# VHH binders against q9xw16: the designs that were tried, part 8

Target 1, 132 residues: q9xw16
Amino acid sequence: MSGWNAYIDTMTAAAPSIKRCAIVGAADGSVWARTEADNVFKASEEELKTFVALFNDVTQVPAKGADIEGVHYVVPRTEESLIFGKKENTGFFAVKTKSAVLIAVYEGPNEVAAQVRKAVESMQTYLNNAGY
Short names: E, the ipSAE of ESMFold2; O, the ipSAE of OpenDDE; V2, 0.75 times the mean of E and O plus 0.25 times the DockQ between their complexes.

## First folded at step 1 (VHH)

Design g16 (framework vhh_gocatamig_d2)
Fold by ESMFold2-Fast, scan of step 1:
Structure g16 (fold): chain B 132 residues (1-132), chain A 121 residues (1-121)
Amino acid sequence: as target 1 above (132 residues)
Amino acid sequence: EVQLVESGGGLVQPGGSLTLSCAASGFTFDDYALAWYRQAPGKKRELVAGISSGGSTVYMDSVKGRFTISRDNAKNSVYLQMNSLRAEDTAVYYCAADSYYDFWSGYPDYWGQGTLVTVSS
């Protein structure tokens, strides 16, 4: 385990509806930390490299959608440092910091999504303030 | 008046165990997240373990599997069970309470005075 796993634990504790999550490098998509064991975040290095590159121009993302863990998500809208997607009862929130991208996959209705977004944005603020 | 009072620190041999306790008063305990931080000589304080109002826990990497944080809302107390202690665990351990559950900021709402843990032969 890496020291970054503590941030994963913090996010999942704040929003128990997060099923899987990861913290990856913004430049290359390299995994710094992820959920483990039965809830392991499973994405190839190539997929993550492609995903983090979406933050270079988020305005193009709604037309194409986004792939996470081999699952294609519809992206209804983006914000400057936020990409979120939906597929049936599953969704994700991804936020970019100075040097990282945080990705949280959840399952549940819109009320659950709001809690997950809050947890991810809180961590984004913390990491930016810490210089990450 | 808010107080966090730590106890249970002391001298222990490598491989030994200690249980730290923190008794809280002066705030609505059930609404707060609680954490243990530590500070070794010449280093900044670092988060060791945290527990949310709902009981979810977080740990720094080097203590996972060795330390367990728990809380007792009826007693307004939080505990840190420390097993398989190592020389690098030597530090002053601080109890902290945080209403925002942002343990990683290092700026909790309230701090205890600290209790010294020394791991040596």
Scores: ipSAE 0.000, ipTM 0.104, lowest interface PAE 17.5, mean pLDDT 82

Design g17 (framework vhh_gocatamig_d2)
Fold by ESMFold2-Fast, scan of step 1:
Structure g17 (fold): chain B 132 residues (1-132), chain A 121 residues (1-121)
Amino acid sequence: as target 1 above (132 residues)
Amino acid sequence: EVQLVESGGGLVQPGGSLTLSCAASGFTFDDYALAWYRQAPGKKRELVAGISSGGSTVYMDSVKGRFTISRDNAKNSVYLQMNSLRAEDTAVYYCATEDYYDILTGYFDYWGQGTLVTVSS
C-alpha cells in the first residue's frame, strides 16, 4: 500500500480545497493512505469501521448523519456509493469502490464542493476500472 | 422560487469567443455563490468556473487563462467570458447556485435549463 499516497496527492492537486483525505478498506476501514503532518486525517479506527459500514445501506444515513474526525455532519441525501455531508463551512465527500472508500474533507464555501466531488468521483472511477 | 436563466450560447469557430449570461431571481443574489457547469454528450456535468458572494473565483484547469467568470450584483447576473474556444469546449453550459443549503430539505444546487455552445468549423 506504499504506492497509495500517490492517489492522495493526485486528489489534493485536483481539488486544493481538500484539507484532509484518506483511502481506507471498504470491509474494515483500515487506512491504506492518508494526508499527514499538519493535514493529518485524524479519524480513529473505530470511527472508520463505523463509517465504512454506512455503505452497507446508504438509505439509512440521512436520518442519522455521519461522524468523521469526531465531527458530526448532516447528510442531506445519499447517492449510489456516495455519502456527503455538510457542517457550517466544512464538508466531506466519501465514495465506495469495490475494495476501498475514499474520504475527502474540505473547508470553504459551497462553490468549491463541486470540485472536491469531481476529484473524488474521478478517483473512484479510476480505482473501479483498476479492479479495486 | 429560485430561477436561473442562461443565454449567450451559439455556434462559433475554433479560436472564437462567446459570453454566456445567467439571470437570477427568487433569492438574495448578493449572498450566494454561483457557478458555471458544462455537460458534453455522454459525459457527466463538470464544474467550469465558480464565483463566491465576495468575488473569489475558481476555474477548471483546462479553461484557466481562457475563461473569466464575473458577477454584477446590481443586475442579479453572472457571466462567463469564453476566449480561445476549442472543439472540446462543445457542451450545454449550466448556471447553478452552490451556496444553497436548507437543513430541513437538504443541500440543493439550483440549476438553469442550460445554453448550448458548439465549437465547430
Scores: ipSAE 0.000, ipTM 0.100, lowest interface PAE 15.8, mean pLDDT 81

Design g18 (framework vhh_gocatamig_d2)
Fold by ESMFold2-Fast, scan of step 1:
Structure g18 (fold): chain B 132 residues (1-132), chain A 119 residues (1-119)
Amino acid sequence: as target 1 above (132 residues)
Amino acid sequence: EVQLVESGGGLVQPGGSLTLSCAASGFTFDDYALAWYRQAPGKKRELVAGISSGGSTVYMDSVKGRFTISRDNAKNSVYLQMNSLRAEDTAVYYCARDLEYGDYEFDYWGQGTLVTVSS
């Protein structure tokens, strides 16, 4: 329904193993767009506010992990603009742009994780170049 | 070729201890994070513990305080010291070259080593 849904569609088309994803405001975790219906990204406003605040100091994240959609993920390491986590055969990639955080939850082995990361990083680059 | 070879699994009584070892070859060991995963019968594979190239560690909640992951870069090896073992820890344990920036599609797993906690 929002123009931002087109970016969700682009990411899921590039990496079909993405089960759910969202684009949220970097400052407050407000949802700009997310997957819907059977693939609804169902994180609460409080959880998203907490999650985006992790980018204020990513060095502390591996010690505590990260919660997305009420699921606790182990975060083995972080990078300045990238948090990723794993739990069994599922995982997520989250990247920060100037104004947004992109979160993609996927299912599958590490081979599909590579596709998901490429999709998320491509969108990160695009949004940064677009001034977001 | 990238290879990871686990050893040290076996049968132990509840409350016992085991040390798992993983010998790595075929890549620049010091540059990669390594992790231990486990898979119990009828369950999905789950991350137990991870150690970054810089030595930072992470643990699954149920093993915190009981398990310790460590690495020895001179020996290209990673270890999992398991204390206070419980029946729920019974699983095949896998060593993995964990996700690294830019080459996730080439992550590698070892063959696994069985840990059985039973009286």
Scores: ipSAE 0.000, ipTM 0.125, lowest interface PAE 15.6, mean pLDDT 81

Design g19 (framework vhh_gocatamig_d2)
Fold by ESMFold2-Fast, scan of step 1:
Structure g19 (fold): chain B 132 residues (1-132), chain A 121 residues (1-121)
Amino acid sequence: as target 1 above (132 residues)
Amino acid sequence: EVQLVESGGGLVQPGGSLTLSCAASGFTFDDYALAWYRQAPGKKRELVAGISSGGSTVYMDSVKGRFTISRDNAKNSVYLQMNSLRAEDTAVYYCAKEFYDSSGYEPLDYWGQGTLVTVSS
């Protein structure tokens, strides 16, 4: 829905280094909103189902890594509702809310990673408080 | 106090192999990622290979298929097996605790003293 696209716009405005992002259902990985056109988030349905299932036990993720858009990321460690990964000059932050998972892929100098993390965590807090 | 001690560097001919070792102390080794960085003359330090707490690995493109990072949690050690060495691999190799902090930045602290690898002409 277009309503969920407003949250995509909010995150990308807060952290311009986000190249692609999506909001997906925590239970099944169904896409609620994603970046489009030149910055389209291209994860498959099967990949997203696998990805959101990682939040069922984040402690296992550093052993496996995570795949997003066909790219394998090393996950150095996890926090209870946060999975983040790195591959060369590319990285991601993913956070779980009550009913959603927010995924942001960024590119560029590592100096901007903190900004991306703050944007994603701020939206996580907002959506949890809104009942999502 | 976090300490990292590298060993295994030396002079080797092109096409040769070396194994670097890093002995770690002062932290709960099993809970952290470890990495190998290198610094060639006139260049900044760059990430060569990283290994997560669970054993997932990452490599810079120029060493993929030639280098293998591994860890031994019982010995608090991380290793870099380097095969098919080339002149451009000549550098001081550093062991690091974590290859980035929780914000995603590369670590600035928690380095070893380094071990020199020289690949002969």
Scores: ipSAE 0.013, ipTM 0.326, lowest interface PAE 7.7, mean pLDDT 83

Design g2 (framework vhh_gocatamig_d2)
Fold by OpenDDE, second read of step 2:
Structure g2 (fold): chain B 132 residues (1-132), chain A 121 residues (1-121)
Amino acid sequence: as target 1 above (132 residues)
Amino acid sequence: EVQLVESGGGLVQPGGSLTLSCAASGFTFSSYALAWYRQAPGKKRELVAGIYSGGSTVYMDSVKGRFTISRDNAKNSVYLQMNSLRAEDTAVYYCAKSGPPAPPLGEFDYWGQGTLVTVSS
């Protein structure tokens, strides 16, 4: 198991509602690790390049939404290093570290969102402290 | 040579407790993350708990509040305290060492032989 894959396993273990997950480069959207097999994260590099660029100005993201894996999400909330998207009974949390963007796509009622956020923010904190 | 040796497994009734130990050697223990995995019959190996070099911990959702991972750098050991055990906790438990020390979690490239935990009435 590669180092970055271990982080994928950590996040998915922390929140069962997470269906797909990816770690990508903050600068260019390059995929460092992602869920595979039955839960393949399917976003293209071109899409991810556009997605990570949203963090350049998160204040504008709620007005236009965000696309992940060809799915358009409304964005009810952004913070300096966080984008929260929602679509019906699905959603995603994306958090930015010093050099990476962590993306977790989840399924479930609104109540599961808190657990997903906690999982990705915990990893965000860990990676930031590690210099990543 | 890196070596990980688990101990503490056994048969326990539901609601019981066990403490697993993993004795490590052959590397600078304090620089690496350690983890406990488990594999039940017919299932894939899954992360149960991890502890980073800095002491931060992570748990799979189903064991939160019941299991506690800790490390003793002076003894080159990592532990898993398991309370309120359930039948679904039955598995072979493995100790794992991260690959490179940076990032702290890294890839897990060494595993112990495993210790069997059976929870049954």
Scores: ipSAE 0.023, ipTM 0.275, lowest interface PAE 6.1, mean pLDDT 90
Fold by ESMFold2-Fast, scan of step 1:
Structure g2 (fold): chain B 132 residues (1-132), chain A 121 residues (1-121)
Amino acid sequence: as target 1 above (132 residues)
Amino acid sequence: EVQLVESGGGLVQPGGSLTLSCAASGFTFSSYALAWYRQAPGKKRELVAGIYSGGSTVYMDSVKGRFTISRDNAKNSVYLQMNSLRAEDTAVYYCAKSGPPAPPLGEFDYWGQGTLVTVSS
């Protein structure tokens, strides 16, 4: 048993409020792993290609927002390798590593958002240290 | 630091049973996938069984129905129950935790010398 799905399991175990998540290639948005079945991450390949390109200049993102799974999120601000958004009771955190982008969609109040952010940032650090 | 300590190996007769244990420390056990690999003399190391953090399992074809992998998050342990053992199961068995895989292949890390299982009449 090898593959990126082990990291999906790790993030969802660390933050149970994550409803759907994916690990995609930073260069092209190709899906490496995603939640499936009842929690399937539904973003199209074209949408993901557009999404990962946002990391080329994160300063432009708050003006336009971001689309994930056909849902338009308001992005209030960005940080160097972090894009996050909110739409009512749903939200997402996306972080870029050297080779990947981790995307986690969650549901719940601001208190659960902090746990989701911690989970994706921990994985970001781990993958960067491993050369990904 | 990550530590994985294997135990439970030994000499058994064909058709016998054996349970291997792996005690883990140095990481958040419940958040990681764990696996059992084996390596026979002169052969490549191969994945025998794996268990994801959520409890889903995978097995190599030759052990399906004979081996069962399980985990106990409260004890930070993973187990391999081996039934109907065959001479071809003779190998050093290694416990591994998930690492950063690259698609389409991934890797697990080993942290000890393993535990020897010998199946002989």
Scores: ipSAE 0.012, ipTM 0.155, lowest interface PAE 8.7, mean pLDDT 82

Design g20 (framework vhh_gocatamig_d2)
Fold by ESMFold2-Fast, scan of step 1:
Structure g20 (fold): chain B 132 residues (1-132), chain A 120 residues (1-120)
Amino acid sequence: as target 1 above (132 residues)
Amino acid sequence: EVQLVESGGGLVQPGGSLTLSCAASGFTFDDYALAWYRQAPGKKRELVAGISSGGSTVYMDSVKGRFTISRDNAKNSVYLQMNSLRAEDTAVYYCAAGYEDFWSGEYDYWGQGTLVTVSS
């Protein structure tokens, strides 16, 4: 699991606009790696367990929204294995792989969101191909 | 399942009034901006009126003072009160819901439309 921090570093290098991010277990929301110190990802294990369960039926998520780090986000739509949310000028992208969920929180306009989404989807593809 | 269902369209005489309603379900209505668009035969779809989650409104110049958009969050509904109707208001009217703004032209959800015909 000590190697998982390298994937956090890769995502944040690819999209410096990521404020905080984490890699969590898809089955239980257990944290495998997350940003720390000044960029600490603050979601509780209870919140993450609830969040990863949303991937069991993404079609229900726009009706309810999603909570990350105690912040309620509007989820405008979902795609296969992707949930994204917005609140004012902040947002997140979350993608599910075979074994993990990647969550990235950002702040900024649509151009920033596009870069963050690309970084998260690139890592999703890599991890799926690696069997995770 | 997300749905926007328009109602209230019909035939009305010039100078008359209609109220369009749009009932929404399957998303967090209170957090969305809502808009009414219209499309006349052979023309592009155009924004008629919009209302933000906070209640701020925008209107197309030709309907200002004649049309009023409002929302009722308790009923998950948006309304368009249309007064002093003109022949050029004849169109299919669509309800649209978008997260960020009215002017992008990109909305997350669209209704099926309701026909308004202004004719004597």
Scores: ipSAE 0.000, ipTM 0.166, lowest interface PAE 14.7, mean pLDDT 83

Design g21 (framework vhh_gocatamig_d2)
Fold by ESMFold2-Fast, scan of step 1:
Formats: C-alpha cells, sequence, structure tokens
Structure g21 (fold): chain B 132 residues (1-132), chain A 120 residues (1-120)
C-alpha cells in the first residue's frame, strides 16, 4: 500500500464520521490514496478528472453542482480552494493544496459536518506546509 | 428579519398534483441555497429537494421524476412542483436555508410549514 494511506488514516481518525475519502492529484485527478474494502471510495478516474478541474474556477460550481461517486450534490457556495456539497443527510468537503485535492464524504448532522471540515482543512494546511 | 412563508398545501387524491411556494424576505436571496424538507407525524424530518444559488438541484430518491424544485430570484421564491402524489407523501412541508450549514453557523431559517394530505 502507498505511504499516502497514512494520511487517509489520520483524517478518518480525526473525524470518524468520514465514511469515505481520497487524496488525488490536482492536475489530473489521479488517485494517490483512498479508503478501501468496506469503505472504498468509488469515484471513477473520469469523474475525478472532471471534479478536480472544477478548482480552475470555483465560482462556476454552484450553478452546476458536483458529482462524487455518481451522486449529484448541491454546492451552496465555494471558497478559494474549497468545494463542499450536501444531499440528504450526506455531504462532502474537497480542498485543494499545491499538488493535491483531498475529498471526504461524510454522513450526519450539522455538528458532524463542521468537524469533518476542520479535519480536512487541517490536513490541507499540513500538506501545503510539506510542499504538497 | 428573515422570513420564509410556505403556501400551496392542501388535500389531494392519489395521483394528483400540487405546487408549493416559499416566499423569502430579509436576506440576500440570490446568494442562498434553499431546500424543501418534510415531516410526517412520528417520523424524522427528511430532505426532499435542494437547489443551489446557481440553480443546481438534488432530490430524495423516492421523489425523483415526480417532484421538481425551482427558484425565481426576481420574486425571492422557491417552488416545489409535486406530481403523481402518493399517500406516503403526506407530511408538513418546510422551506429552509439550512443547506449552507457547513460554515459553523447553526442558525438556520425555517418556514412554519404547509400541510400536504394525500388521501381520498
Amino acid sequence: as target 1 above (132 residues)
Amino acid sequence: EVQLVESGGGLVQPGGSLTLSCAASGFTFDDYALAWYRQAPGKKRELVAGISSGGSTVYMDSVKGRFTISRDNAKNSVYLQMNSLRAEDTAVYYCATDYDYVWGSYEDYWGQGTLVTVSS
């Protein structure tokens, strides 16, 4: 397994409500690491390539929404380097670093979403400082 | 003061149609995502449909193909067109801004609800 799986483990330990997550290349959506087995992150290579391209202009994303694992999410707003969405009791946070995009899919109420966002943003800060 | 006011509920027979309306005031409507929720007696509140500030939509699986959410920014309004109604759709329907809860603000704005009853 790759060394990048240690970062997946760190994020899921920090926010246990993360159901599935992945670290992918910002340029092409190539998977560096993802949750596996019963929690496998199922997005296709084509879907991930489309998804990471959304970071080229995040201001256009609320008009179209975003698709992760074949699920269409409403994106209420975006921030620089952050796209997030919600559908029913599920949602996602995706953050861009210099070289990567971190995607976390979660399930739960508003308190859970806030914790997941903090975990993802903490990892974003760490990876940026590490040169990724 | 932020207000959301629902209307359009009523009694309808199975297979019938209703259009729910949500009139919003007191905030910059164009910048907000909005959602329709419903709650039947003794059940948890569930998300029916959501629409982003830009118009992208999501639906609960059991209403896909039957319900359509839309917005009219000039009128500060959100609509839920409900077709092919079933007894299981009977609930109080709520309009809400809680779709943008992710920024650590737990203060959501909810309407008072409008009752939809599907029976003969």
Scores: ipSAE 0.006, ipTM 0.340, lowest interface PAE 9.3, mean pLDDT 83

Design g22 (framework vhh_gocatamig_d2)
Fold by ESMFold2-Fast, scan of step 1:
Structure g22 (fold): chain B 132 residues (1-132), chain A 119 residues (1-119)
Amino acid sequence: as target 1 above (132 residues)
Amino acid sequence: EVQLVESGGGLVQPGGSLTLSCAASGFTFDDYALAWYRQAPGKKRELVAGISSGGSTVYMDSVKGRFTISRDNAKNSVYLQMNSLRAEDTAVYYCARGEEYSYGLFDYWGQGTLVTVSS
């Protein structure tokens, strides 16, 4: 959806260390918008459906980890609407809104991770306030 | 007191142009991102354009190539140049201040300025 692409652009501008990101439906993992071309977000429909279902019980996620784009991430902890994973110098942040899940994959150290988290949480707040 | 005051709204014909201005006071302007949002009657508020403290910009898809956001740090002002206006651009336009990391998290908003695009 071209309208949703503006929000992808907003997150990437706020945190340039985001390598790939997507906004997907919370109920089914359907893609609303994602990065394309050289930085295409590659998760399959089945993987995204499985991933968004993790938000049904985030407390179980640290024991299992999480898979995104075929990469298995260690999940150190979760919050009610936040799952984040780490794998060496790569990672992701995923946040759930009323009807969407925002996923951002990044590369870099902890300082970069903090910037990415801020960007996705900011967008989460905006979308919740907009009724999404 | 943090204040954001919009001006420049009005009635224009399709294909026309308007420049919106937002005058900021009460904070160190250079340290913050600024954005223009709009809200049409019965619709949700949406991000139109944003500009970081460093000058990086973002735009909603439907305004890319038509709208330009800019800032003048010496004047504590942010601007939205709107060209090739369409009926669907009709909305109240709001100026917002945000953290550089957080375009979607804005803590201060102006009162809004109405833009009506009609023949």
Scores: ipSAE 0.000, ipTM 0.138, lowest interface PAE 15.2, mean pLDDT 82

Design g23 (framework vhh_gocatamig_d2; at its last look DockQ between E and O 0.01; V2 from the best seeds 0.00; counts 0 for: pae O 7.1 > 2, placed apart)
Fold by ESMFold2, look of step 4:
Structure g23 (fold): chain B 132 residues (1-132), chain A 120 residues (1-120)
Amino acid sequence: as target 1 above (132 residues)
Amino acid sequence: EVQLVESGGGLVQPGGSLTLSCAASGFTFDDYALAWYRQAPGKKRELVAGISSGGSTVYMDSVKGRFTISRDNAKNSVYLQMNSLRAEDTAVYYCAAPLPPPYGEGFDYWGQGTLVTVSS
């Protein structure tokens, strides 16, 4: 198993509301690691390439929304390295590091979103400090 | 300060229609996605519909095809057209908006709500 899978496990343990999670290359959306087995993260290479490109101009994302795993989300707002989306009782947080994008898809109301954001931002900080 | 004021709720028979309105003030309406949430007694709030600033939409599965979210940027207003209403649509409906940083992590700003009752 790649060493990147340990980071997937760390994020899902830190925020149990995360149902699916992935680490993908920021330049091309290539999958470095993802949740597997019962909770496989199923986004195509083409979808992930489009998704990571949203970080090229994050200020335009609230106008478009975002798609991941074939699901369209509204994006309430963004920050320089963070996109999050909402649909029904689910959502996602995505953060960009120097070379990767971390994606976490969760279920729950707004009250659980803070835990998910904290989990992905903690990993973002760790990976950036490690040079990724 | 930000204000969201919902209106248009009421009592309606199954199969009927209502239009909910939300007037917004205190922020740059055109730049933000807006949403309608609902909360039935004893249940958690759930996102019913959302609309991006550019007009793309999401709906919860049970309302798709029956409800239509729309926005009028000239009036700083968002609407929810509710058709083919069912008893399970009975809830308080809330208009919701995001706040700029350092504010919350989602649609964190809410109106007081408007009650929709579908009586069977």
Scores: ipSAE 0.144, ipTM 0.596, lowest interface PAE 5.8, mean pLDDT 86
Fold by ESMFold2-Fast, scan of step 1:
Structure g23 (fold): chain B 132 residues (1-132), chain A 120 residues (1-120)
Amino acid sequence: as target 1 above (132 residues)
Amino acid sequence: EVQLVESGGGLVQPGGSLTLSCAASGFTFDDYALAWYRQAPGKKRELVAGISSGGSTVYMDSVKGRFTISRDNAKNSVYLQMNSLRAEDTAVYYCAAPLPPPYGEGFDYWGQGTLVTVSS
């Protein structure tokens, strides 16, 4: 039984517009927990390894964008431990903690995006305080 | 401080073409991605095309192959070349930029918009 799945449930309850999400290892992109079944997070192992490496220098990310689940997103800008992307009516927020990267893919307008960002950043704070 | 001014909209027949232009000021243009959004009557705004600071692009699926986004950093301008226009492309088109950190959740600053009408 993975205890990490409870954190996925907490984020999706806080922001119902999250369609898929995952918690992955910051060092290697290994999946610790993800949404499953009808809303399974489908990023490949190689894609996740590439994605978490973006946090080594977030200032380079807006030049290239980012790929999640085989979808290329434009990255408007970044912050020290935050990458977010946009494509059509979808987007993502990804935040780095001490040991993990949290990725949430959502659908909806900017008001929805604000709620998703808040949910992901709240979990980031919680996990950092818990030593993760 | 951030200003985005769109131009180039108009009335065209199905199959026609338009080029939209956006003049930007008040921020470090070269460091940010920029986007074109549209809003049709009674619908929410949707991202049509985005361009990274390095020139990589994203498009909504229904416009891919028909629309081309480009940027000219020397002119602080973003363009949307729209070919093979369809009635469903009728909308107000907005140039969009991100707010500076720590504010905003995407492309949160929009210009006044330019109307594109595709009708016979």
Scores: ipSAE 0.486, ipTM 0.768, lowest interface PAE 2.1, mean pLDDT 87
Fold by OpenDDE, second read of step 2:
Structure g23 (fold): chain B 132 residues (1-132), chain A 120 residues (1-120)
Amino acid sequence: as target 1 above (132 residues)
Amino acid sequence: EVQLVESGGGLVQPGGSLTLSCAASGFTFDDYALAWYRQAPGKKRELVAGISSGGSTVYMDSVKGRFTISRDNAKNSVYLQMNSLRAEDTAVYYCAAPLPPPYGEGFDYWGQGTLVTVSS
């Protein structure tokens, strides 16, 4: 197990509503780590390449939405290093570090979003401090 | 070659204290964050505490107020002071040094681990 897998496990443990998550390269969307087994993160390389590029101009993302794992999400909110998407009882938080993008797909009511965001942003902070 | 060597683990009673040490070599210690992970039997490895190159710290919720991570750059070492130990703290504890590109394509270096057993 690589250290990156430990980060995946840490996020999923911190927010039980997280179903799938991945850590990918911010430059090209390459997968560094992802949930596996029954909760495999299934986004393609091409899709991830397109997704990480959204961070080049987050202000335009709410107008067009975002796609993850072949699912189109409405994007109600963006920040400089954060993209938040929703679809029915599912959603995702994506945060950008210096070198990586963390993506967490969750399932549940709106109330679970705060915990998912906290888990992803905590990891974002750690990774930034680690030089990523 | 990057090397991490943990020490300080052992058997301790609930409420007791231990200090773990990790000696690092093979990289510019002062420039990188260090972290402690743990893996309990039948459980996944999890981040316990991290310390940045600048000294900023992060902790998992269950150890906040009980554990303290620190570093000594002169000794290329990182420490984990563990107080008020609980049975659920029983695990193998690992020292890690995450290295960003271009040193790799993104991975951590691990030590061999040191066993901490909290039992009455």
Scores: ipSAE 0.227, ipTM 0.637, lowest interface PAE 1.9, mean pLDDT 91
ESMFold2 (binder alone), look of step 4: mean pLDDT 78; pTM 0.780
OpenDDE, look of step 4: ipSAE 0.016; ipTM 0.272

